# Designs tried in a protein design chat: VH-VL binders against p39960r1967to2165. Part 14

Target 1, 199 residues: p39960r1967to2165
Amino acid sequence: VPLEDVCERENTLIPTIVVKLLEEIELRGLDEVGLYRIPGSIGSINALKNAFDEEGATDNSFTLEDDRWFEVNAIAGCFKMYLRELPDSLFSHAMVNDFTDLAIKYKAHAMVNEEYKRMMNELLQKLPTCYYQTLKRIVFHLNKVHQHVVNNKMDASNLAIVFSMSFINQEDLANSMGSRLGAVQTILQDFIKNPNDYF
Short names: E, the ipSAE of ESMFold2; O, the ipSAE of ESMFold2 at other seeds; V2, 0.75 times the mean of E and O plus 0.25 times the DockQ between their complexes.

## First folded at step 4 (VH-VL)

Design C10 (framework fv_disitamab)
Fold by ESMFold2-Fast, scan of step 4:
Structure C10 (fold): chain C 199 residues (1-199), chain A 121 residues (1-121), chain B 105 residues (1-105)
Amino acid sequence: as target 1 above (199 residues)
Amino acid sequence: EVQLVQSGAEVKKPGATVKISCKVSGYSFTSYWIHWVQQAPGKGLEWMGRIDPSDSYTNYNQKFKDKATITADKSTDTAYMELSSLRSEDTAVYFCARLPYGDEWSEFDYWGQGTLVTVSS
Amino acid sequence: DIQMTQSPSSVSASVGDRVTITCRASQGISSYLAWYQQKPGKAPKLLIYAASTLQSGVPSRFSGSGSGTDFTLTISSLQPEDFATYYCQQYDSYTFGGGTKVEIK
């Protein structure tokens, strides 16, 4: 299902599944060694995704503080799976070239300065509201994971690598011979380290 | 052009060790996991383990944890798989294969050509 | 671990035939399944990922279908270069099916 359709259906700015999964990780998973890197069981991840569909994700009685989902890596895996299954990437197919071209231009000249940040903010503001708010929530979440790197061993660079494929689809990656993947990783690493510069 | 090139065939005696290499080119070595897969003669494919080349983090199939050691050398863009205490049952073709870093629910998009290891007395 | 059962073990077919092979998972895996082609003495080649998405460069006569526990690979009109062994693979712990050898009749 498209991200915008989920937000419209739920009358929310961010999909409820994203909010609930990230809040649970922030509650008990930030110190998990290899968070987002260590795979969870596909069976547990599918069971959790089905529970959101069947038990009402928007119902306050549905809670992730349940022994069925004690494994934090299954919650993290469910979140990664949700992003992977989105029909469009988080930068969107329409705008990913604008984001990556901006980063490529400034990376080559080592000019991550006020002009670059202004242009990046302008591009972010062009995203549909649901995409912008979802991206903002994810970036601040990943910043919290990064802040716990001493315990979890997942810094901004590691997180950018893990999440880069959620920000550019296979078609756009293939058309660029992989050069845009590096740009996505650079953008995400900067967002994760300095979220207040962009959001 | 993405390529994974493995070292040549090996013939070893029982009790020996063997180390197989997988040299990659055409992409960023640290952006993709390298996995190893065993195929015994006339049999199917069995996953052995994987390595993240960026920090040498490894995961193993429980069956192979005491048999195989997977390593990576970033300076040469090469992954390695070492088999210890070789027995006749280890006779197989061993493949390296690529999978996106942090995308564990994924397929193998590129494979090495395979390395035949024969264990005979 | 999730077990993958592939059938048939072998099938004898002629050029132009429609060939169907099946793969069954011991538990639900959604669409997280890939199909590979392996020719004698060669490495496996990715044909289909996410159960039904054709890999770039793979001929359209190959198609995949299914979800949950039951999956099918179909070759609509078998060509001489299609005589090979085919494997399914689920993404959690990377378990492969036993393979199906497509042989010339």
Scores: ipSAE 0.000, ipTM 0.483, lowest interface PAE 11.2, mean pLDDT 83

Design C11 (framework fv_disitamab)
Fold by ESMFold2-Fast, scan of step 4:
Structure C11 (fold): chain C 199 residues (1-199), chain A 121 residues (1-121), chain B 105 residues (1-105)
Amino acid sequence: as target 1 above (199 residues)
Amino acid sequence: EVQLVQSGAEVKKPGATVKISCKVSGYSFTSYWIHWVQQAPGKGLEWMGRIDPSDSYTNYNQKFKDKATITADKSTDTAYMELSSLRSEDTAVYFCARLPFSEGWNEFDYWGQGTLVTVSS
Amino acid sequence: DIQMTQSPSSVSASVGDRVTITCRASQGISSYLAWYQQKPGKAPKLLIYAASTLQSGVPSRFSGSGSGTDFTLTISSLQPEDFATYYCQQYDSYTFGGGTKVEIK
């Protein structure tokens, strides 16, 4: 389902499933070694996805404190799969080239830092409201993971690598023959390290 | 253009060791898992193991744990698979393939061309 | 470990035919299944992922369906370049089906 349709259906700015998954990881998973890199069991991830569909993500009685969801990596994996299966990624097909071209120019020293941040903020403001709010929530979440790097071994660079494929559509990745993936990683790493510069 | 280019065919004697390479280009080597898959003559595909090139973290199929060693060299964007104590049953085509760092979406989007390893006296 | 069973092992077909091949998992895998095409002497090529999502650049005559334990790959109007062996693959532990060879009638 498209992200904006989910937010409209739930009358929310951020899908409830995203909020619940990220809050649970923030509650008990921030110190998990290899969080987001060490894979969760596909069986557990699938069971969790089915539970959200069957028991209702927006139902206030649905809780991840259930013993069925003890494995933090299954919660983390469910979140990554949710991003991956979105019909359009959070940078969107329409704007991913604008985002990645901007990062490429900045890394080539063709643009000063203040101009890069200004233009990046302008691009972010052009995202649909639900995309912007969802991206903001995710970035601040990943910043918290990054802050726990001593225990979890996942810094902003590691997180950017493991999430980059979730922020570019497969069609856009294939059309660039993977060349834009590095730019996505650069953007995500900067967002994760410096979220207040962009959100 | 994304390419995974493997080393050429090898003919080895029983008991020997062989090391085959998979050199990648057209994408960030450290941003994808590299997996290895065996295809014996007349048989299907069997997963052997994988490596995260960014830190050399490996996982193996239990069947291949004592046979195969997977490594990666970030300076040359090359993954390797070494087979020890070769037997005639190891005669097969070996493929490398890349996989995204995505939970539950474990499809191999690009493959190497394959390396035929023949074990004969 | 999840076992994958493909049927048939081979099918003889003519250009223009509708070809259906099936893959059955020994336990539920939701939609976490991919399909590959392999031509003689070549590496496998990804056709479909997530059971039903067509890989970029793959012709629309290929489609995938199914969920849980039973999956199908359909070629709606077989072309000369489609004669190949097809494999399904489940995402947990990366097990492949035995393959289905689509050959000329």
Scores: ipSAE 0.000, ipTM 0.518, lowest interface PAE 10.7, mean pLDDT 85

Design C2 (framework fv_disitamab)
Fold by ESMFold2-Fast, scan of step 4:
Structure C2 (fold): chain C 199 residues (1-199), chain A 121 residues (1-121), chain B 105 residues (1-105)
Amino acid sequence: as target 1 above (199 residues)
Amino acid sequence: EVQLVQSGAEVKKPGATVKISCKVSGYSFTSYWIHWVQQAPGKGLEWMGRIDPSDSYTNYNQKFKDKATITADKSTDTAYMELSSLRSEDTAVYFCARLPYSDFWSEFDYWGQGTLVTVSS
Amino acid sequence: DIQMTQSPSSVSASVGDRVTITCRASQGISSYLAWYQQKPGKAPKLLIYAASTLQSGVPSRFSGSGSGTDFTLTISSLQPEDFATYYCQQYDSYTFGGGTKVEIK
């Protein structure tokens, strides 16, 4: 299901499943070594995904503080799976080339840092509201993970690598022969390190 | 043709410093991580640290944080590893290796030939 | 840190033998494990990544299996060029196993 349809159905700016998964990781998972890199068990990830579908992600009585979900890596894996399964990536098919072209131009020293940040902010403001708010929530979450790097070993660079494929859809990646993947990583690393420059 | 070519063998005295180079060719230097791995004589492989050549961001194995310094020079497509305050236990072959930028997979697909550092007493 | 235990430390084998090497992680790593071959005086060579995916150019007699904590590298019919030391490696902090030397019987 498209992200905008989920937000409209739930009457929210950010899908409830995203909020619940990220809040749980922030509650008890920020110091987990290899968070987002070490996968959770496939069985636990699927069980959690089914529980959200069957018990209701929008139901306030549904809680992740259940012994069934004690494995933090399963919660993290469920979140990554949700992003990968979105029909359109968070940079959107329509705008991903604009985002990546800007980063490529900046890396070629064709613009100064202040101009890059201004133009990046202009692009972010063109995203649909649900996309923008979901991206913002994810970026601030990843910044918290980055702040715990001493314990979890996952800095902004590691997180950008792990999440890059979730921010560009398969068709757009194939059309660039992978060249835009590096640009996505550059953008995400900067967002994670400096979220207040962009959100 | 992807190649990682390391500098030649070094013989140093205890307390000295040594700097090993790893020059890459056949791919975009700033699009792959460079990692360093130590192998003591007759022993296994131990990861030391890594660098992102695009911004020189580094991460180290805690064991090597006070011993090794990893740097990169984009103008020459060369990564470096400097070892300080050398002791006999630092005698080893040191390898550089590249890591492809990948969402979920972290395997070393190309390696340098290795540089033997011998610390004489 | 995740610890990797390889067994056996060495194995004596003849050409044509089936050789099995095991690697155990101290905690679950799903399929995030690679296998390398190292010949004396040379750099390691990637054989298998993602626990079971064969690297391009590697002979089909090599195979990997397992997930979670227990992993296996199998050489179905050992060739003269396969006498080497083999290492597993997990992806989180790039920890290598202790190695398994496959030597002539």
Scores: ipSAE 0.000, ipTM 0.442, lowest interface PAE 13.5, mean pLDDT 83

Design C3 (framework fv_disitamab)
Fold by ESMFold2-Fast, scan of step 4:
Structure C3 (fold): chain C 199 residues (1-199), chain A 121 residues (1-121), chain B 105 residues (1-105)
Amino acid sequence: as target 1 above (199 residues)
Amino acid sequence: EVQLVQSGAEVKKPGATVKISCKVSGYSFTSYWIHWVQQAPGKGLEWMGRIDPSDSYTNYNQKFKDKATITADKSTDTAYMELSSLRSEDTAVYFCARLPYTDYWSEFDYWGQGTLVTVSS
Amino acid sequence: DIQMTQSPSSVSASVGDRVTITCRASQGISSYLAWYQQKPGKAPKLLIYAASTLQSGVPSRFSGSGSGTDFTLTISSLQPEDFATYYCQQYDSYTFGGGTKVEIK
């Protein structure tokens, strides 16, 4: 289902599944070694996905503080899978080239840092509200993971690599011969390290 | 074009060590895991371990933990696997393969051609 | 750990035959299963991923089906280039099935 349709159906700015998964990881998973790098059990991930579909993501009684989902990496894996299965990526098909072109130009030293940050903020403000709010929530979550790097061994660079393919769809990646993947990683790494510069 | 090219066949004596290479091209080396798979003569495929080339983080199959050491060199886009204390049971073809950072679509889309290691007295 | 049982271990077939091989997981793996073809002296080649999705360039005579614990690879009309060993692989711990050798009758 498209992200905008989920937010409209739930009358929320961020899908409930995203909020619940990220809150649970923040509650008990931030110090997990290899968080997001080590894959969760596919059986547990699939069981969790089915539980959200069957028990209702908007039901206030549905909780992840349940022995069925003891494995933190299954919660993390479910979140990554949800992002990858979105019909459109969080940068959106319409704007992913604008985002990645900006990063490529900056990395080539064709613009100064101040200009890059202004232009990036302009692009972010053009995203649909639910995309912007969801991206903001995810970035601040990943910043918290990065802050726990001493224990979890996952810095901003590692997280950017893990999440890069969740922020650009397969069609856009294939059309660029993979060249835009590095640009996505550059953007995400900067967002994770410096979220207050952008959100 | 994506390619994983492995070093040539090796013949070693029992007790020796061997280090085989897997050089990648056609994609970002640091954006994919490199996995190693063993195939004994006339037998099936067995997963050995993997490395994240961006920081050299490794995971091993418990069976191979004390036998194999996997490393990566970002400057040459090359992953390595070293086998120590070789025994005749280590005679096998060893494959490298790439895998994206995913836990739902984890299939090996590109493989190296394989390296035959023969342990013979 | 999830065990993968592949059957038969070998099958003798003629060009034009329908060949079916099966793979069974010891516990549910949803659709997280791939099929590979390996010709003598060569590396495995990805044929099917996510149980039923054909990899680019793979002929339509190959098809995969199943979910949960029972999976099938079918070759609808065997061609000379299809004589090979086929492996299933589950995604959780990269466990491969024992292989099925499709050989000339």
Scores: ipSAE 0.015, ipTM 0.579, lowest interface PAE 7.6, mean pLDDT 85

Design C4 (framework fv_disitamab)
Fold by ESMFold2-Fast, scan of step 4:
Structure C4 (fold): chain C 199 residues (1-199), chain A 121 residues (1-121), chain B 105 residues (1-105)
Amino acid sequence: as target 1 above (199 residues)
Amino acid sequence: EVQLVQSGAEVKKPGATVKISCKVSGYSFTSYWIHWVQQAPGKGLEWMGIIYPGDSDTNYNQKFKDKATITADKSTDTAYMELSSLRSEDTAVYFCARLPYSEGWSEFDYWGQGTLVTVSS
Amino acid sequence: DIQMTQSPSSVSASVGDRVTITCRASQGISSYLAWYQQKPGKAPKLLIYAASTLQSGVPSRFSGSGSGTDFTLTISSLQPEDFATYYCQQYDSYTFGGGTKVEIK
């Protein structure tokens, strides 16, 4: 289900499933070694996804503080699966080339850092509200994970690698022969390290 | 008796490739990140990259991304750093290191002795 | 990437002197800063991590302070074995400062 349809149905700016998963990781998962890199069991991830579908993500009685969801990596894996299964990536199919072209130009030293940040902010403001708010929530979450790197061993670069495939769909990646994946990683590293420059 | 032992000095011609080893002993190789650091003669330290040997997850300094390849072999507890297309500017001492930044993982830092790579015309 | 500016480049000092070395990050790095000592022909040795936490076995005359962008290493009473080059390193993305050589007067 498209991200805008979920937000409209729930009358929210960010899908409730995203908020609940990220809040649970922030409560008990920030110091997990290899958080987001070490996969949770497929069975646990699917069971959790089914629980959200069956018990209702917006239901106040639904809680992740349940022995069924003891494995933090299953919560993290469920979040990654949710992002991967979105019909459109968080940079959107319509704008991913604009985002990645900007990063490629910056990496080639064809623009200064302040110009890059200004143009990046301009692109972010063109995203639909639900996309922007969801991206903002995710970036600040990943910044918290990055701040716990001493314990979790997941710095901004590692997180950018792990999440890069969630920000560019398979069709757009194939059309670039993989060349834009590095640009996505560059953007995500910067967002994670400097979220207040962009959000 | 925790040790990081690096391979010996190398002399290479421009355009050649060199592969430096860092053999670890006395701790769990797969439980700690291993860093690689370059130091040109009379110059300061420059971070090159890092590897987590448990799954070979790597992160590179952009300056070295097209020059260096960092790998790890769990069966021999050895990390490697390979430099391609050598130029005179690559002449340096290269260090591997295990660096603690949390008391929960390690109370000590450990560095290899360094490997001098000389690139001569 | 994050730039680390270290000052001074060198300082001449005598045994018993108080030595202060500074590092400035181009962006906020919280307390993700380490200080290293390196003697000629040797590998670096970690002195301080998390900006102010002394590594086990490091003498108490070494102290670190600061957070965000401005950091300081202080040696309260310089000893003969302290003549060396000192480096800061931020470990948010692992950039070293340019180094400070502490040399005998």
Scores: ipSAE 0.000, ipTM 0.406, lowest interface PAE 14.1, mean pLDDT 83

Design C5 (framework fv_disitamab; at its last look DockQ between E and O 0.84; V2 from the best seeds 0.00; counts 0 for: pae E 7.5 > 2)
Fold by ESMFold2-Fast, scan of step 4:
Structure C5 (fold): chain C 199 residues (1-199), chain A 121 residues (1-121), chain B 105 residues (1-105)
Amino acid sequence: as target 1 above (199 residues)
Amino acid sequence: EVQLVQSGAEVKKPGATVKISCKVSGYSFTSYWIHWVQQAPGKGLEWMGYIDPSDSYTNYNQKFKDKATITADKSTDTAYMELSSLRSEDTAVYFCARLPYSDFWSEFDYWGQGTLVTVSS
Amino acid sequence: DIQMTQSPSSVSASVGDRVTITCRASQGISSYLAWYQQKPGKAPKLLIYAASTLQSGVPSRFSGSGSGTDFTLTISSLQPEDFATYYCQQYDSYTFGGGTKVEIK
């Protein structure tokens, strides 16, 4: 289902499934070694995804305090799976070239400066509200993971790599022969390290 | 153009060590994980392990953990796979392949051409 | 460890034939399966990922279907360039099927 349709259906700015999954990871998973790099079991991830589908993310009776979800990597994996299964990536098909072209232009001259930040903020403000709010929530979450790098071994660079495929559609990646993936990772690494410069 | 170019064929004696290279070009080396796959003569494909070139994090198939060592050199955009204590059953074509990180669509979109390692006395 | 059983091990076919190759996982893997084509002396080439999504540049005569434990690769009208060995691969531990050789009849 498209992100905007989920937000409209739930009358929310951020899908409830995203909020619930990120809150649970922040509660008990920030120190997990290899968080987001070491996948949870496919069986546990599918079971959790099916539970959200069957019980409903907005249902007050649905809780992640269930013994079925004791493995925090299953929660992390479910979150990544949700993002990957979105019909459109978080930068959107319509805008991913604008985001990545901006990064490529400034990377060539080693100029991440006030002009770059202002132009990046302008692009972020053009995203649909649900996309912007969801991206903001995710970035601040990943910043928290980055802050726990001594324990979890996942710095901003590592997180940018493992989340990059959530920010560019496969068709857009294929059209660039993968050349835009590096630009996505550069943008995400900067967002994760410096979220208050952008949100 | 994206390319993964592997070093040439090797002929080694039993007990020797061999180190195969996989040099990448046409994309940022640290943006993709590099996996290694073994194919014995007339047989199928068997995954060996991978490296994340950004920090040299590795993960191995248990079958190969004592046999293979995977490394990466960011300065030369090259991944390596070293096989120690070679035996005749190590005779195979070894492929490197890149993978954008994804737990759920782990597609090897580009592969090296393969390196034949022959172990003979 | 998830085992992948691929069948048949070989099939003889003529140009224009419909060819089906099956892959069975020992445990449920949802749609986390890819298909590769390998010609003699060459590296494998990605055809399909996520069980049914066609890779960019791959002809539409190739299609994938299935979910859970049973998967199928179909070539709707075999062409001369399609004679090759085909492999399925699951994502949890990168396990490949044993391969299916599609040979000229």
Scores: ipSAE 0.423, ipTM 0.775, lowest interface PAE 3.3, mean pLDDT 87
Fold by ESMFold2 at other seeds, look of step 7:
Structure C5 (fold): chain C 199 residues (1-199), chain A 121 residues (1-121), chain B 105 residues (1-105)
Amino acid sequence: as target 1 above (199 residues)
Amino acid sequence: EVQLVQSGAEVKKPGATVKISCKVSGYSFTSYWIHWVQQAPGKGLEWMGYIDPSDSYTNYNQKFKDKATITADKSTDTAYMELSSLRSEDTAVYFCARLPYSDFWSEFDYWGQGTLVTVSS
Amino acid sequence: DIQMTQSPSSVSASVGDRVTITCRASQGISSYLAWYQQKPGKAPKLLIYAASTLQSGVPSRFSGSGSGTDFTLTISSLQPEDFATYYCQQYDSYTFGGGTKVEIK
């Protein structure tokens, strides 16, 4: 389901599933070694996804405080899978080239950092509200994960790589032969390290 | 064009060590995990482990944890797998392979051509 | 670990035959399953991923179906180049099925 349709249906700025998953990871998962790099069981991930579809759709008070959801890595896996299954990336198909072209110019030293940040902020303001708010929530979450790197072994660079493929679809990736993937990684790493510069 | 090119076949004696290389081209080496898969002669495929080349983070199938050591060299875009204390049952073709994501829960979309390691007394 | 039981272990078939290969998981794996083709001396080649999605460049005579625990690979009209061994793979622990050799009859 498109992100904008989910937010419209729920009358929310961020999909409820994203908020619930990230809150639980922040509550009990930030010190998990290899968070986002160690797999949770597919059975647990699928059960959690089905619970959101069934219980979350009919019970606004649905929570993950349940023995069924003891595996933090399954909660993290469910979140990553949700992002992968979105039909459009969080930069949107309409704007992904604008984001990546800006980062490519910056990487090529064709732009000063202050100008890059200003223009990046301008692009962020052009995103549909639900894209922007969901992206913001994710970036601040990943900043929290980064702050726990001593225990979880996941710094901003690792997180940027792991999540970059959620921001560029396979069609655009094939056309760029990886140059846009590197640009997305640069953008995400900067967002994760310096979220207050952008959000 | 995405390619994974492995080192050539090797014949080793029991107790020896072998190091198999997997050189990649056509994509960003550090953006994708490299996996290793064993295939004994006439047998099926068995997953051995992976490496994230960006920081050399590794994860192993428990069966191979004490047999295999996976490493990466970012300067040459090459992953390696070293097999130690070789025995005749280690005779197999060894493949490197890539997922389309730097993650798990995915299929292998590109494979190396395989490296035959023969361990013979 | 999730075990994958692949059946049959071999099939003798003629060009033009419809061939069906099955794979059963010991637990539900949703659609997290791939199918590979392997010829002797060659690396496996991805045919189908996510249970039913055809990989780019793979002929449309190959199709995959199933979800949960039971999956099938179908070759609608066998061609000479399709004589090979076929493997299913589940994504959780990267466990492969035992393989199905499709031979010339």
Scores: ipSAE 0.229, ipTM 0.687, lowest interface PAE 5.3, mean pLDDT 86
Fold by ESMFold2, look of step 5:
Structure C5 (fold): chain C 199 residues (1-199), chain A 121 residues (1-121), chain B 105 residues (1-105)
Amino acid sequence: as target 1 above (199 residues)
Amino acid sequence: EVQLVQSGAEVKKPGATVKISCKVSGYSFTSYWIHWVQQAPGKGLEWMGYIDPSDSYTNYNQKFKDKATITADKSTDTAYMELSSLRSEDTAVYFCARLPYSDFWSEFDYWGQGTLVTVSS
Amino acid sequence: DIQMTQSPSSVSASVGDRVTITCRASQGISSYLAWYQQKPGKAPKLLIYAASTLQSGVPSRFSGSGSGTDFTLTISSLQPEDFATYYCQQYDSYTFGGGTKVEIK
C-alpha cells in the first residue's frame, strides 16, 4: 500500500510498523556488528512480517519482546523489506528527480554548499507530511547507528549505500545509468552525518 | 552495459597460491556486492562468499573460510579472490557475480565469464 | 542451512517437448528462489527470480511456479538453444540445487 494510505488508515504521521521496528533496533541492535549488512534468516523475517500483517501493525499490545523475535538482524531485515515493498520511495516518485537533480548539480560543483542545503530544505518542505516525518524518523535512526560505528562497523557511507536503492525505483535506475543512485547516496550520507542541518 | 571480466586460466602445482581478478564496468563498483562461486569439473555451483567493495567487508561460506581470501581495490574497480595452499580438489571454474541490490536477499543478475584454475603436478 | 534438492538430474528431450524441473527446499523460503541456465563453458544466466518473475529478455516459454518448499521451472516448448543445465538457487544462504541437464534425445 502507498505510505500516505498507511498513515491515513492508522491515523499516524509515521507507519506504526516503522516505529516499532526502529525502536527495537535502537533498544538492542545498535552495537550489532554488520547491522543492515548481515542477513537475518528468511524464515524469521517472514514470520515477523506475517505477525505484523495479521495483527501487529496497529495493535499496541503486539510487542517485539517475544522470544520469537530475539534475532535483531531479522528485525532489521523486516524493516528493509518493508521499505523495498513500498510502491513509492520516501522522496516520492513525484519528487525523486528533483532531489537527485539537486545533488547532481552539487556534485558537479554547480553550486556552493550553503545554496545546496537551502534548496534541499526547500524540497523537504514540499514533501507530504507522512513522507517527511517518516524520512526524518529513519534519518535520525540511521544517525544513531552511525554514532555506534566503533562497535557495529556501519558508518554513514555504508548505510547510505545499503539504503539508497529504497529511494529510487527500477525504472529510474535503468534510465539514469547510475548517476541518480550515486546522487541518492550523497544525499543520504549527508542526511545521516548532519541530520540537524535538514530536520 | 554491466560487465564483470575475470583474469585468465591458471595452472598451478599443489601448495601454490592463485589470485583471480574480477574487473567491473558499467556501474558504480562500491554500490553492489561481489560474490564468488565455485564450479568443480562436472559439478554444480557452490557459493564461496562476498565482499562489500565500499569498505572491503567480507562474509564467507564456512567451507571456504580457510581457503579463500576476497579483497577489492576501489581505485581499479576490481575484486580479487586468492586461493591458498592449493590442492587437486581446488581444480574448478571460479565465477564472480553481482546482486541487483546492495543486499543479500537477491539473485545473481550478472556473472563474470569464469576463471579455470587447474591444480596438478 | 537450507538444502535444495533438484530433480531430475538429467532429462532427455526433443525439440518441442514440454520440460518440467523441480526444486525442493528443506525449509520454507516463501518465493525467494531463482532459476539459472548454464551452457557448457559459459557462466550461468538468470532466467527467473522471485520464483515466478521472468527476467528481461528471457523467452516466455520459460515459466516458474511454486512457493514455500516446492518450486517448478517449465519450458513449454523446448527449442534447440534450450539444451543446457538448469539450477535453482535460494536467496538466504545462496544454496544452489544440484542441477538438471537437459539433453537432446
Scores: ipSAE 0.154, ipTM 0.657, lowest interface PAE 6.0, mean pLDDT 85
ESMFold2 (binder alone), look of step 5: mean pLDDT 90; pTM 0.918
ESMFold2 at other seeds, look of step 5: ipSAE 0.219; ipTM 0.673
ESMFold2, look of step 7: ipSAE 0.038; ipTM 0.612
ESMFold2 (binder alone), look of step 7: mean pLDDT 90; pTM 0.909

